# Miniprotein binders against q5gan3: the designs that were tried, part 9

Target 1, 136 residues: q5gan3
Amino acid sequence: MDIKMQIGSRNFYTLSIDYPRVNYPKGFRGYCNGLMSYMRGKMQNSDCPKIHYVIHAPWKAIQKFCKYSDSFCENYNEYCTLTQDSLPITVCSLSHQQPPTSCYYNSTLTNQKLYLLCSRKYEADPIGIAGLYSGI

## First folded at step 5 (miniprotein)

Design b7
Fold by ESMFold2-Fast, scan of step 5:
Structure b7 (fold): chain B 136 residues (1-136), chain A 100 residues (1-100)
Amino acid sequence: as target 1 above (136 residues)
Amino acid sequence: SPEFLKLWGELAFYYGRLEDAVRMFTEAISEKPDDARLYSDRAEVLMEMGEFERALQDAETAVRLQPEWPKAHLRLAEALEALGRHEEAEKARQRAEELS
């Protein structure tokens, strides 16, 4: 019942890291509509997720942020860290839906710091994104 | 990234966009030529296109890169069968079953 949609490092690498950013085929209705359609297919009968993030940076650079992840994000029951640098990010945000098969997403490219979820306290692997840093 | 090129290749294939799928997998292979998954996926698309000789080459490459992967041997069997090489296809299917 209290199942968090927490992605392990392999799934995170596969679905949330795209560097260099792919030049997808012409005729598709945008980056996020393709990606989210793919993810729903893999998850079978999943609802339309409200948000998904994709980082456009090398995996090695992202891994370094979890080298020291001594903060604990209670809401996710995972260790976490705020990235020191702003990263290029695509934000896939749900625009509208007609369930079960029709989810439509906006694709927004931004450059922000984010909260990474890390697999453990030290020398960890990134396993997800908790959210974007809003600035105070 | 090779992962997103692979993802978009799978999407293109799902929607019957075979030439786009081949292009995406070809670009992914260029970035990560040692990834057996990419050759296996491209072989599937080539089979659908009737490009059986090219599918065979990719299946053979997938088997070479991951000899213990049952799916690679099934790709090999499918391409061999399409080329009329029934005995070799059956041996490849048997090998896939042994590894499963």
Scores: ipSAE 0.628, ipTM 0.803, lowest interface PAE 1.2, mean pLDDT 86

Design b8
Fold by ESMFold2-Fast, scan of step 5:
Structure b8 (fold): chain B 136 residues (1-136), chain A 100 residues (1-100)
Amino acid sequence: as target 1 above (136 residues)
Amino acid sequence: SPEFLKLWGELAFYYGRLEDAVRLFTYAISEKPDDARLYSDRAEVLMEMGEFERALQDAETAVRLQPEWPKAHLRLAEALEALGRHEEAEKARQRAEELS
């Protein structure tokens, strides 16, 4: 068993799947600003990641896409597959940062197909998002 | 989603927003009542609020749901200690060490 792959699936489930989408508490400066702050703390990373994706669909529906991975994404060194369905997704994109490092993010809700990273070729778990599908 | 309710609860607690944190963990528990982590997290916030009896109930629930989890026994010890139940708190600390 690949411990890193197991950790990747758990992290993806906890940090990139939000269904039903939670309303963030008032006083926080937006969905992505809160989420990215949490992720930086949890991942021991004070840098501002440029992009992060959150899927708003049940985990069972996301898992089904990794039952068979038809491709290997060499840039990620992981198996990958294009989702058959468009999914509701929040895109967290870095707007600006200033020293000391403060990260400010735009939250954009879209409905798109995506390239899902899978832990292995068959009967796998989702572990990340390689990118969004840019066609229709 | 219970995971994101938990995430926002942790963030609210980090920023000292104790009532928001309790509310978020309470919603998360309503969605996933068998998750020991949620009771442990709410117990921590309740301890900070001085709600020791409520913290004890949550810590006891976390231990019941996941008796092999050292952190749950530490939450139990903290709540027992705050209530003056020192001998029971020490037993809970010893159990947490045995499991670590």
Scores: ipSAE 0.467, ipTM 0.750, lowest interface PAE 1.9, mean pLDDT 86

Design b9
Fold by ESMFold2-Fast, scan of step 5:
Structure b9 (fold): chain B 136 residues (1-136), chain A 100 residues (1-100)
Amino acid sequence: as target 1 above (136 residues)
Amino acid sequence: SPEFLKLWGELAFYYGRLEDAVRLFTWAISEKPDDARLYSDRAEVLMEMGEFERALQDAETAVRLQPEWPKAHLRLAEALEALGRHEEAEKARQRAEELS
């Protein structure tokens, strides 16, 4: 088994799947600000990513979309599929950096079809999100 | 989800929000009580809070759930050491070394 693909699925599950959607503790500046600050710290990354997506659906429901990955998304060098159903998603979008080392994110809840990245062509696991079908 | 509750607990701990971290790990444990990682993480927060007896209970649970996990035995050793139980702590450290 490809260990890098297993790690991709685990990271995707941990950082991009949240079901049922968790309530953040009082004192955080919102869902996305907490999540994105943690990700930057863990990755030792001073960059502020412009966008990040979190899906609020059971893992088994998401895995079904990668049963057959009918396309290849060259931009990501991964197999991909368009979800047949709209999924509840939080979109974390970069609002501003002030001071420059601080990133501030808007948290937007939406229901969208999305392009899902899959670990292989058949009977695959989800490993990421390429984008939204009717994008932000 | 338990993974996001774990992530939020780690976030709370990182920012020094110790009571929030304990609450979030406790909630994650209620969703997934057989996950040794959650007890290990809560034990770390409890150690930082000086709650050594509670940390010991969580470390013992982590060892019970995952007896071959070296980190669980190190958590056990740390809590035992904090409680002055030096001989038991040394045995836990030896077990962690044998497993690694």
Scores: ipSAE 0.213, ipTM 0.591, lowest interface PAE 4.1, mean pLDDT 83

Design c1
Fold by ESMFold2-Fast, scan of step 5:
Structure c1 (fold): chain B 136 residues (1-136), chain A 100 residues (1-100)
Amino acid sequence: as target 1 above (136 residues)
Amino acid sequence: SPEFLKLWGELAFYYGRLEDAVRLFTEAISEKPDDARLYSDRAEVLMEQGEFERALQDAETAVRLQPEWPKAHRRLAEALEEKGRHEEAEKARQRAEELS
């Protein structure tokens, strides 16, 4: 199989899929502050991403959405599809930062349809989230 | 998920939350008992707690599940050393270096 598919799908699975949602320890400043701190350290990146999404659904359910990608998302240079169902999602949004040491995030739990990035047009694996569906 | 349990276990350990880290890795192991990484991570936390026998058992399990993983053999060596089993610890260190 395609190395790009393997890398993208594995990273998406490990960093953007949390089902059932973890019961993180008391005393931490919230779900997203923990996750984003981990990602920043793991990737050795001092940048504070403005947004990150986590889906709280089984991997097999998410994989089904990439069975057929009906669109191509030019700005991501990837195939994409709108999920047919609303999914439980945590939105991690940057609140403020204290350079170079800390990024602070709000954790918002929502239930929305989203645009999934897929590794190819047919029988693909999910590799990311392009954005949330606004219903307009 | 096992991956997020592992992620939060690593975070808890980083912040000195040893009891929370053990709990999170234990829950991750219950969901994915064949993942050598989880035993390796829990062994590290158990070492910090001074739970050398439990750390040794986890390190042995990590080696059994992934015999060619250098980190698992280093975990084993560290636990053996703390148990006073110096010759076995040195053999495990040598094995880790051979695999590196």
Scores: ipSAE 0.561, ipTM 0.792, lowest interface PAE 1.5, mean pLDDT 87

Design c2
Fold by ESMFold2-Fast, scan of step 5:
Structure c2 (fold): chain B 136 residues (1-136), chain A 100 residues (1-100)
Amino acid sequence: as target 1 above (136 residues)
Amino acid sequence: SPEFLKLWGELAFYYGRLEYAVRLFTYAISEEPDDAELYSDRAEVLMEQGEFERALQDAETAVRLQPEWPKAHRRLAEALEEKGRHEEAEKARQRAEELS
């Protein structure tokens, strides 16, 4: 563990960076169902997040994108940057919920550019993902 | 990453995939051999498998790497107890209490 990481950056590293991509246990109904169930249990939340992203790239490669974090993402109240390279990503998207509270997710593998949330303007650390670049 | 491997190891353990959990923690340890927490986590899974000798070795390693960590001493006590080494287990429990 990198003890110099800020808590936001460390949580992002732990929950959203998976490189090389691990095999999930066969007891789960897919990669995302396993991950999302564990995250909800650990964080003691009953909510089913609609979407979660996991990047399959080395942490050092991800950190470099926040070197030039000169944009501000108002809806997140954080600085942000668009990755100039497409990255391998798993998209966990909420399929359905079952009472009392169970969350079921689809796992989709894609290769896209994304908007990273950065801890500050310039020379910053990645702390989250704002979204995927949809293209124009 | 070791952090992600730890997360997946804990998840595998939670769902009773003990062999897989041990493999994930073993891989994490290969990347960060001085992380006492990884040895403690693998020891917990090994205890559940009934692999008490291997669990004891890992608990001893965790204590060696972080001698002032109360959880490591509790893990050591658990492994010693299952090995029938009751007096040593009690001393480890006392040490954990002193440190907490």
Scores: ipSAE 0.013, ipTM 0.330, lowest interface PAE 8.0, mean pLDDT 80

Design c3
Fold by ESMFold2-Fast, scan of step 5:
Structure c3 (fold): chain B 136 residues (1-136), chain A 100 residues (1-100)
Amino acid sequence: as target 1 above (136 residues)
Amino acid sequence: SPEFLKLWGELAFYYGRLEYAVRLFTEAISLEPDDAYLYSDRAEVLMEQGEFERALQDAETAVRLQPEWPKAHRRLAEALEEKGRHEEAEKARQRAEELS
């Protein structure tokens, strides 16, 4: 269980937290196209995920939301909590794909409350995002 | 974000944007100066640029930070070889093989 929590938290921190938000290099087609290309290569996955979220807030601020999570998100088999503050978020939405070769994404920057997945009930670490409060 | 600076540096290198990759890794190093992986990645880009002295310094730093990491010793061997320091390069290659 501790090993699973460490892995999930590490992956979430690495691929879904970007603060302060880094500008992508000129020549890339967009923030999400670069990020999703990296993720597919690193994870050796040929699938095009429909959606991915990146939070632009300090890890300590995000971690604080998992101190008191006692809700359980059945779809993810994990504890979850609604952030009480709106957070800057990049939403990567699949626009078009040509399997197995290409995935194309739109990058949308929003400011919203979200449902955060937590590794346990109390004093937990964030491990993912279940969705946005407004139901994007 | 040091993590995304590193990510963008790796992508910039993949797409042949060598100078930009060096700048991104340099910014990441300023935020995480003890991350041996950043020095190893920057050394690879510097080697591609022909900046062998700078690559050597980064490879030496990566070995110092992670002495048991085989890839750091291979990086060191590559930089030493390009500088004509063949005996030291061979010792670094042997060390990487021992650690593998």
Scores: ipSAE 0.231, ipTM 0.643, lowest interface PAE 3.8, mean pLDDT 84

Design c4
Fold by ESMFold2-Fast, scan of step 5:
Structure c4 (fold): chain B 136 residues (1-136), chain A 100 residues (1-100)
Amino acid sequence: as target 1 above (136 residues)
Amino acid sequence: SPYFLKFWGELAFYYGELEDAVRLFTEAISEEPDDAELYSDRAEVLMEQGEFERALQDAETAVRLQPEWPKAHRRLAEALEEKGRHEEAEKARQRAEELS
C-alpha cells in the first residue's frame, strides 16, 4: 500500500470534506474564519493561505470521480479529473491579513464542477482540489 | 465528518456556546462511539452546564474506553466531586496522578 496516497486521502478527507455541512455555532464569526484558524493552530503554521475549498458531499460520491482518473495535471504532478457534476462547495478566500499573524476570510457557498487531484491513474482516491471549473 | 464535528464542538465550547458544543460532540459520538476523547470533551461541557449526572456517565465511559488515560480519571473525579461522592473522587484523582 502507498503511504503517500493513504496520507494524502486522509488529510483531504479530514480538512476538505464536510458532509452534511456542519451547523456551526451561531455565536462564531463565520465558517472559514473558524476552520482556517483551527487548521493554522493545529499545524503550527502562521501562513495565511489565499484560498481553501471544502466540499459538502459524501466521500463515496467524491471517490467515484477518481475511479476513472486518466488525465495528468503537470503543474501539480498528480493525476486529475473534472467532476461531471456540480458539487456544493464553500470557498474560503483571504480577505486581508495583519502581518505577522492575523488572517481574515470570506466564506462563499457555491455549486460548481471542480478539478480533483487523484492519487494515481484509475481506481484512485481524491487527494486535493486543483481548482474550480468556470465555463469557457 | 466526525473531524469537523469535534473541531466545531471544541470551538463552540471555547466561545461559551454550550448547547451547540453538546450537540456537536453528541453527533461526533454517533459517528465514532468508541472515541474516549469525545466523551471526555462532552463531559467537560456538561459540567459547565451543571449537568453533573450526564457528565459523570460520560466520564465513566471515557475511563472504560481508555482506563490508562490520566485525563479521563481527572474528568471522573470532577464529576464525582460535584455529585458529592468525595471519597470516590479522591481515589480517581490519585489514580490520575499515578498514571501521569
Scores: ipSAE 0.327, ipTM 0.647, lowest interface PAE 2.8, mean pLDDT 84

Design c5
Fold by ESMFold2-Fast, scan of step 5:
Structure c5 (fold): chain B 136 residues (1-136), chain A 103 residues (1-103)
Amino acid sequence: as target 1 above (136 residues)
Amino acid sequence: EELSPEFLKLWGELAFYYGRLEYAVRLFTEAISEEPDDAELYSDRAEVLMEQGEFERALQDAETAVRLQPEWPKAHRRLAEALEEKGRHEEAEKARQRAEELS
């Protein structure tokens, strides 16, 4: 059976969840360069997003964090919650770009708590990542 | 709708090319949910599932591709590959012969 989700949750699941983390064959572009190049094509713009996150955890584990959203993230106009646990994450960070269309990314593996965007306050689905937890 | 089925299909093909097998399966699965009668989507997902070693799921998709496009040689070749990996050698040989007849 296919997962039936709203558009925001389906896009997040498709673009930002990769579990278990796939390995690239030798000789191909790195993880983030491939993913980010494709995302830019979809968005039909020449901008290079500075950062993108991919979570390496089962969808059901991630959904649990949106059972109750503690906060509202005004800059995203969405409810949000800090994950209770650190999660394995790939951080795609912009290294350099060559105008107008080429973007080059570093892939960094980390294990951190993050601010998860949720579709509503209660019994919601994850729809994005607001950022990584930096402490105080 | 924010992502078209055609775009999801192209994305899935690119993800497979770069070795992102699970991601490719998810993209083809989303495309299939939008276009459930597109035989090529099932054939493409079956190829990725074969690479993952998910032979039963690959077989189901190959059977679906043949059902949707019974005169498509590639679908019968896909079916033969899945049947062979499942140890169903006589059925695999029949599917190979059918693909050759249609080529």
Scores: ipSAE 0.000, ipTM 0.208, lowest interface PAE 10.1, mean pLDDT 77

Design c6
Fold by ESMFold2-Fast, scan of step 5:
Structure c6 (fold): chain B 136 residues (1-136), chain A 118 residues (1-118)
Amino acid sequence: as target 1 above (136 residues)
Amino acid sequence: SPEFLKLWGELAFYYGRLEDAVRLFTEAISEKPDDARLYSDRAEVLMEQGEFERALQDAETAVRLQPEWPKAHLRLAEALMALGRHEEALEAYRRALELSPEDEEVREALERLEKELS
């Protein structure tokens, strides 16, 4: 591989970073339905996550935000930081499911700051997204 | 987005969209030409299309990039079998089994081919 990563960062890079956004095949039922179906198949999991985020920015730009994690997100038991910049994001939101096998998702494009999960407090790698910044 | 190109390539292949799968893996290879996984995945699609010479080239590239990866040698063996190059396929299967001794499917394929070439 070109990029050396720890397992948590590799999973995040593989499933949550898409830049430039892939031009997926005509006839598929949407970006999120394809992605979430792929994830469930590969992980042999019937769980339908309620939400999933994909960032459309270069890995190096995202990685910079974890140089110093200014807080600890207790509900994730991970260090976290608010991105300094708004990033282009696809939000995959669970629309409905027919358990155990089928999950249906809406795809929404937005441009927002987000809370990144980082592997440690200093000189860390991104490992996930805690949520989007809603503003004050 | 080479990882997402690979993901969509795999998804396209799963749904029988062979031309789309080849395009997506080809774009991924253009971004990451040293990733053996991409050549292995494209070789599988090419085999389904009956493009055996192209599948062989990709399998050989995967072996060159990751010579200790059992799956790469299995791709090589399968392409060689499709081309009727059975002696070379035998060597590739043997190497795959050496790297993954627990693989019953590879063991059975090797034993069957050894019997045919005896």
Scores: ipSAE 0.468, ipTM 0.774, lowest interface PAE 1.9, mean pLDDT 87

Design c7
Fold by ESMFold2-Fast, scan of step 5:
Structure c7 (fold): chain B 136 residues (1-136), chain A 118 residues (1-118)
Amino acid sequence: as target 1 above (136 residues)
Amino acid sequence: SPEFLKLWGELAFYYGRLEDAVRLFTEAISEEPDDAELYSDRAEVLMEQGEFERALQDAETAVRLQPEWPEAHLRLAEALMALGRHEEALEAYRRALELSPEDEEVREALERLEKELS
């Protein structure tokens, strides 16, 4: 799949899926620097988000987690669910910035359980990532 | 994913990594063979490589997939010009201008070519 962008209720969410994970050419500054500059262009904003997540799994594997979303995440005004399985993800973490044009990111590949935002309580589609499971 | 392949292809082209750009756009096309923009992007890279016949094939595919897209006809005209097929390039420029009448650069290119062929 691709980058899905949605306005849920009164909030804006982005879900990034890159599967199988594309290998970028050797010598680029990193996976996240390319992705984040592309996303800033698409969203037409000058901000440097502190963190962004990319899931490396097929849409059907991700979609199944939103079949029953009994929790409501008040901060996002959306239903949410914790994935039962860890998923391979890239974590894009802001390292430093020179606003408005320059954002520099570290790319970390890891396996984590995710808090997914779902479009509704039952038989819903994933619309964003609220965060990673902390394990505490 | 096709969108990430396109992103990396565009970045590779920007940094002058022409072989990587062609490979990435080719992979993107294999996943989205009906995306006219991918053929247009690969044609641009092929033009920079001097691969004019391959650029022409991609431009023709972009025109076939989106015949009302002015940029596709401009790609076609540019590839035809590089191949010395000036009369066919003239028709492609005319079509591009019909679809985008305010494009001053296309108009000027068309007028110069018309003078050369007269």
Scores: ipSAE 0.012, ipTM 0.295, lowest interface PAE 9.1, mean pLDDT 79

Design g1
Fold by ESMFold2-Fast, scan of step 5:
Structure g1 (fold): chain B 136 residues (1-136), chain A 100 residues (1-100)
Amino acid sequence: as target 1 above (136 residues)
Amino acid sequence: SPEFLKLWGELAFYYGRLEDAVRLFTEAISEEPDDAELYSDRAEVLMEMGEFERALQDAETAVRLQPEWPKAHLRLAEALEALGRHEEAEKARQRAEELS
């Protein structure tokens, strides 16, 4: 229960929240190629996820969105909320792959509203990103 | 983000970007000064750079922050050995083995 919610929130914090955005060294193939390579190494996983999101905003500001998480996202089996504000986000999108050794990602910086996954209905902690708001 | 500073520090070290790795770990330490792993990781980079006194300081800090972490005592032993302090290095290695 609480332990599981803490673990989910901690993983989200460590791998999907980067504020201020790190000034990574010149000469690397880009933000997402570094991050996704690190994640695959840590997880001992040869899979290339198609998409990953990183939010560039203070954790405290992100936590506030889950204060009123009164919607349920059936496909994720989690509570969720649409951020009312656009947030700076890096989108890591899979360009091509040659598993198990190579996954290549595009790094796109954008500013959009998103659907946050929350640990419970109200006064919850963020545990993931369901997707970006496509808007009109 | 100290978490992203740390992961990029690890990546920079893996690719032999030693000065970049030290910078990234130093920035992470400034944000999270009580994270023993950051001092251990920076000590490893400093050892590769031949900065043995600085590596010793970081290893000592890692041991102070997590006295029961075997890896911290191994970092301490490595730095002491590089400085010719063989007796102290052996004591640190023995301590790491006791904790393992």
Scores: ipSAE 0.465, ipTM 0.738, lowest interface PAE 2.0, mean pLDDT 86

Design g2
Fold by ESMFold2-Fast, scan of step 5:
Structure g2 (fold): chain B 136 residues (1-136), chain A 100 residues (1-100)
Amino acid sequence: as target 1 above (136 residues)
Amino acid sequence: SPEFLKLWGELAFYYGRLEDAVRLFTEAISEKPDDAYLYSDRAEVLMEMGEFERALQDAETAVRLQPEWPKAHLRLAEALEALGRHEEAEKARQRAEELS
């Protein structure tokens, strides 16, 4: 389909939505080490991000959450919404880094409610993940 | 997803996992058969494997899908050259230069 998406929505779709989850090759040090290595190489960046999230759900299901994006997340200067359903996700968390060049990640598969960033108020497109819902 | 299949195909190729790369690009192509970039990427892997006839077919497909993409014509030239089709390869290189 001929869909005009914002740069933020395209990047989010490409790097944070994987459904069904890819059957990656054996021999890599896990899902997240491969993904984070790819992202680092493409951006030619020595940065080791602390955390990255990948959602394992259809894009249409994710888009529906931003239909009612009526809250504003000041920290991101974006509209946002809490998913009312838990979603299957992979959490890529930085385990350790060997300065200056190596980043090592844990891959954790979990089901969580998410704070999604949305491109505008109501009838919006998802553009990122602000974080996971966690109770005390 | 085809995006993650392509991503892992590129990673597999980078690490010399040629058969895994072909599998991943083939699965991505099954989801997006009109994506010239996937045929171009698979052609590169096939060239590295010495599968020149298969690389030529993918390069021809990439050119057909995106006839004004210079890289597709370079893929075509490389496969033709590997097959000893030097005059056709040179014409493809010239076409890529005209388009750049």
Scores: ipSAE 0.483, ipTM 0.751, lowest interface PAE 1.8, mean pLDDT 86

Design g3
Fold by ESMFold2-Fast, scan of step 5:
Structure g3 (fold): chain B 136 residues (1-136), chain A 100 residues (1-100)
Amino acid sequence: as target 1 above (136 residues)
Amino acid sequence: SPEFLKLWGELAFYYGRLEDAVRLFTEAISEDPDDAWLYSDRAEVLMEMGEFERALQDAETAVRLQPEWPKAHLRLAEALEALGRHEEAEKARQRAEELS
């Protein structure tokens, strides 16, 4: 079995799928500030990623989109597919940072179709999000 | 999701938000009652709160779910020691060392 596929799918499930959305405690200045600080601490990484997405839908509903990946997302070197339905998504977008490195994020809730990254063309697992669909 | 509940539970504990951490781990356990890690994490928060009897119950559950996990036996030893059950605590520490 493909170790990259296992790791990618597990990380995606753990850090990008939150259903039902957690009732986070007051005082953390928003969902994304808490999540992104946790991710930076766990990864021992001083970088402030520009954007991170979290889907608020059941994992099995998301897995079905990777049954057939009709596209290839060259920027990610992975197969990808557009979800047929809009999904509830939290967008974590970097607002500003202060050296040595403190990151501040905006938390935005949207309902949009998205481009899902899949581990292979057929019968695959979701491994990430390439972006949100901005069509009509 | 139990993963996000656990993530926020760990974050809350790190920042000393003990009651929030217990709530988050309790909700995570409700979604995934067989995850020994959640009981171990909640036991640590309960120990910090001085809730030693509740910490013992969680440590016992972690040991039952993963009897070969050294950390679960250390959680058990810590709770037993806090309750004055020194001989049982030492046996739990010895078991953790044997499994390491």
Scores: ipSAE 0.528, ipTM 0.779, lowest interface PAE 1.7, mean pLDDT 87

Design g4
Fold by ESMFold2-Fast, scan of step 5:
Structure g4 (fold): chain B 136 residues (1-136), chain A 100 residues (1-100)
Amino acid sequence: as target 1 above (136 residues)
Amino acid sequence: SPEFLKLWGELAFYYGRLEDAVRLFTEAISEKPDDAELYSERAEVLMEMGEFERALQDAETAVRLQPEWPKAHLRLAEALEALGRHEEAEKARQRAEELS
C-alpha cells in the first residue's frame, strides 16, 4: 500500500531532479520558462507558482538524505531533513505574470543546503522540497 | 537526466523544433535504452520529419521492448504505411486493436 509514496516520489523525481543538467535548445527563453511552461501544460492548475526548485544531483545521493528524517514539518504534514551538503539547485522565481495566459520566470543557479520532504521517518524516499537553508 | 531530456524533447517537438527533439530523445535513449516510450516518441518526431525508415526502426524497437503496448504497434503501422508496406501496416493495426 505504498501508492501515495510512489506517486509523490515519482513526481518529485520527474519534475525536480535534473542530473546532469539538461542542455536545452537555443531559442527558448531560459531553463525555467521552458520547465514551468511544460508543467502548466501538463497540470490541471493554471496558476503561476511563485517558486520552484530543481536539484542537479544523482537520485541515489538525494535518497540517502531520507534514510533518517530528523524532524517533522507540520506545515507540510510530512517528515523532513536538512541535506547537510550544499547541492546545485536551479531556483525558478516568478518575475511577472499576465493572467490567465502567461508566467515569466527567472532562472538562478545556486549551491545551497535544503530541507527535503521525506515519505516517512526511516528508510524513506524524497517527495519534495520544503525550502532552502537560511542559516539563521 | 533522462526525465528532463524527455521533457525538453516533448517541448521541442511541440514548438516544431524537430531536430532538437530528435537530439534530446536520442540522449534520453542513451541513458535509458530499455524505455519503449522514448523510442515511440522519437518515432513520432521522425515521422513528422519524413524519416520513415528511421521511424520504422524505432517503432520496431518499441514493439520489441513492450510487445503488449498498443501504441507501439500503432507507431509500427504508421511507419510501415508511410513506406508503402500496406499489408504489414494493416497487420500491425489489427494487433494494436487486439491489445487495446
Scores: ipSAE 0.438, ipTM 0.736, lowest interface PAE 2.1, mean pLDDT 86

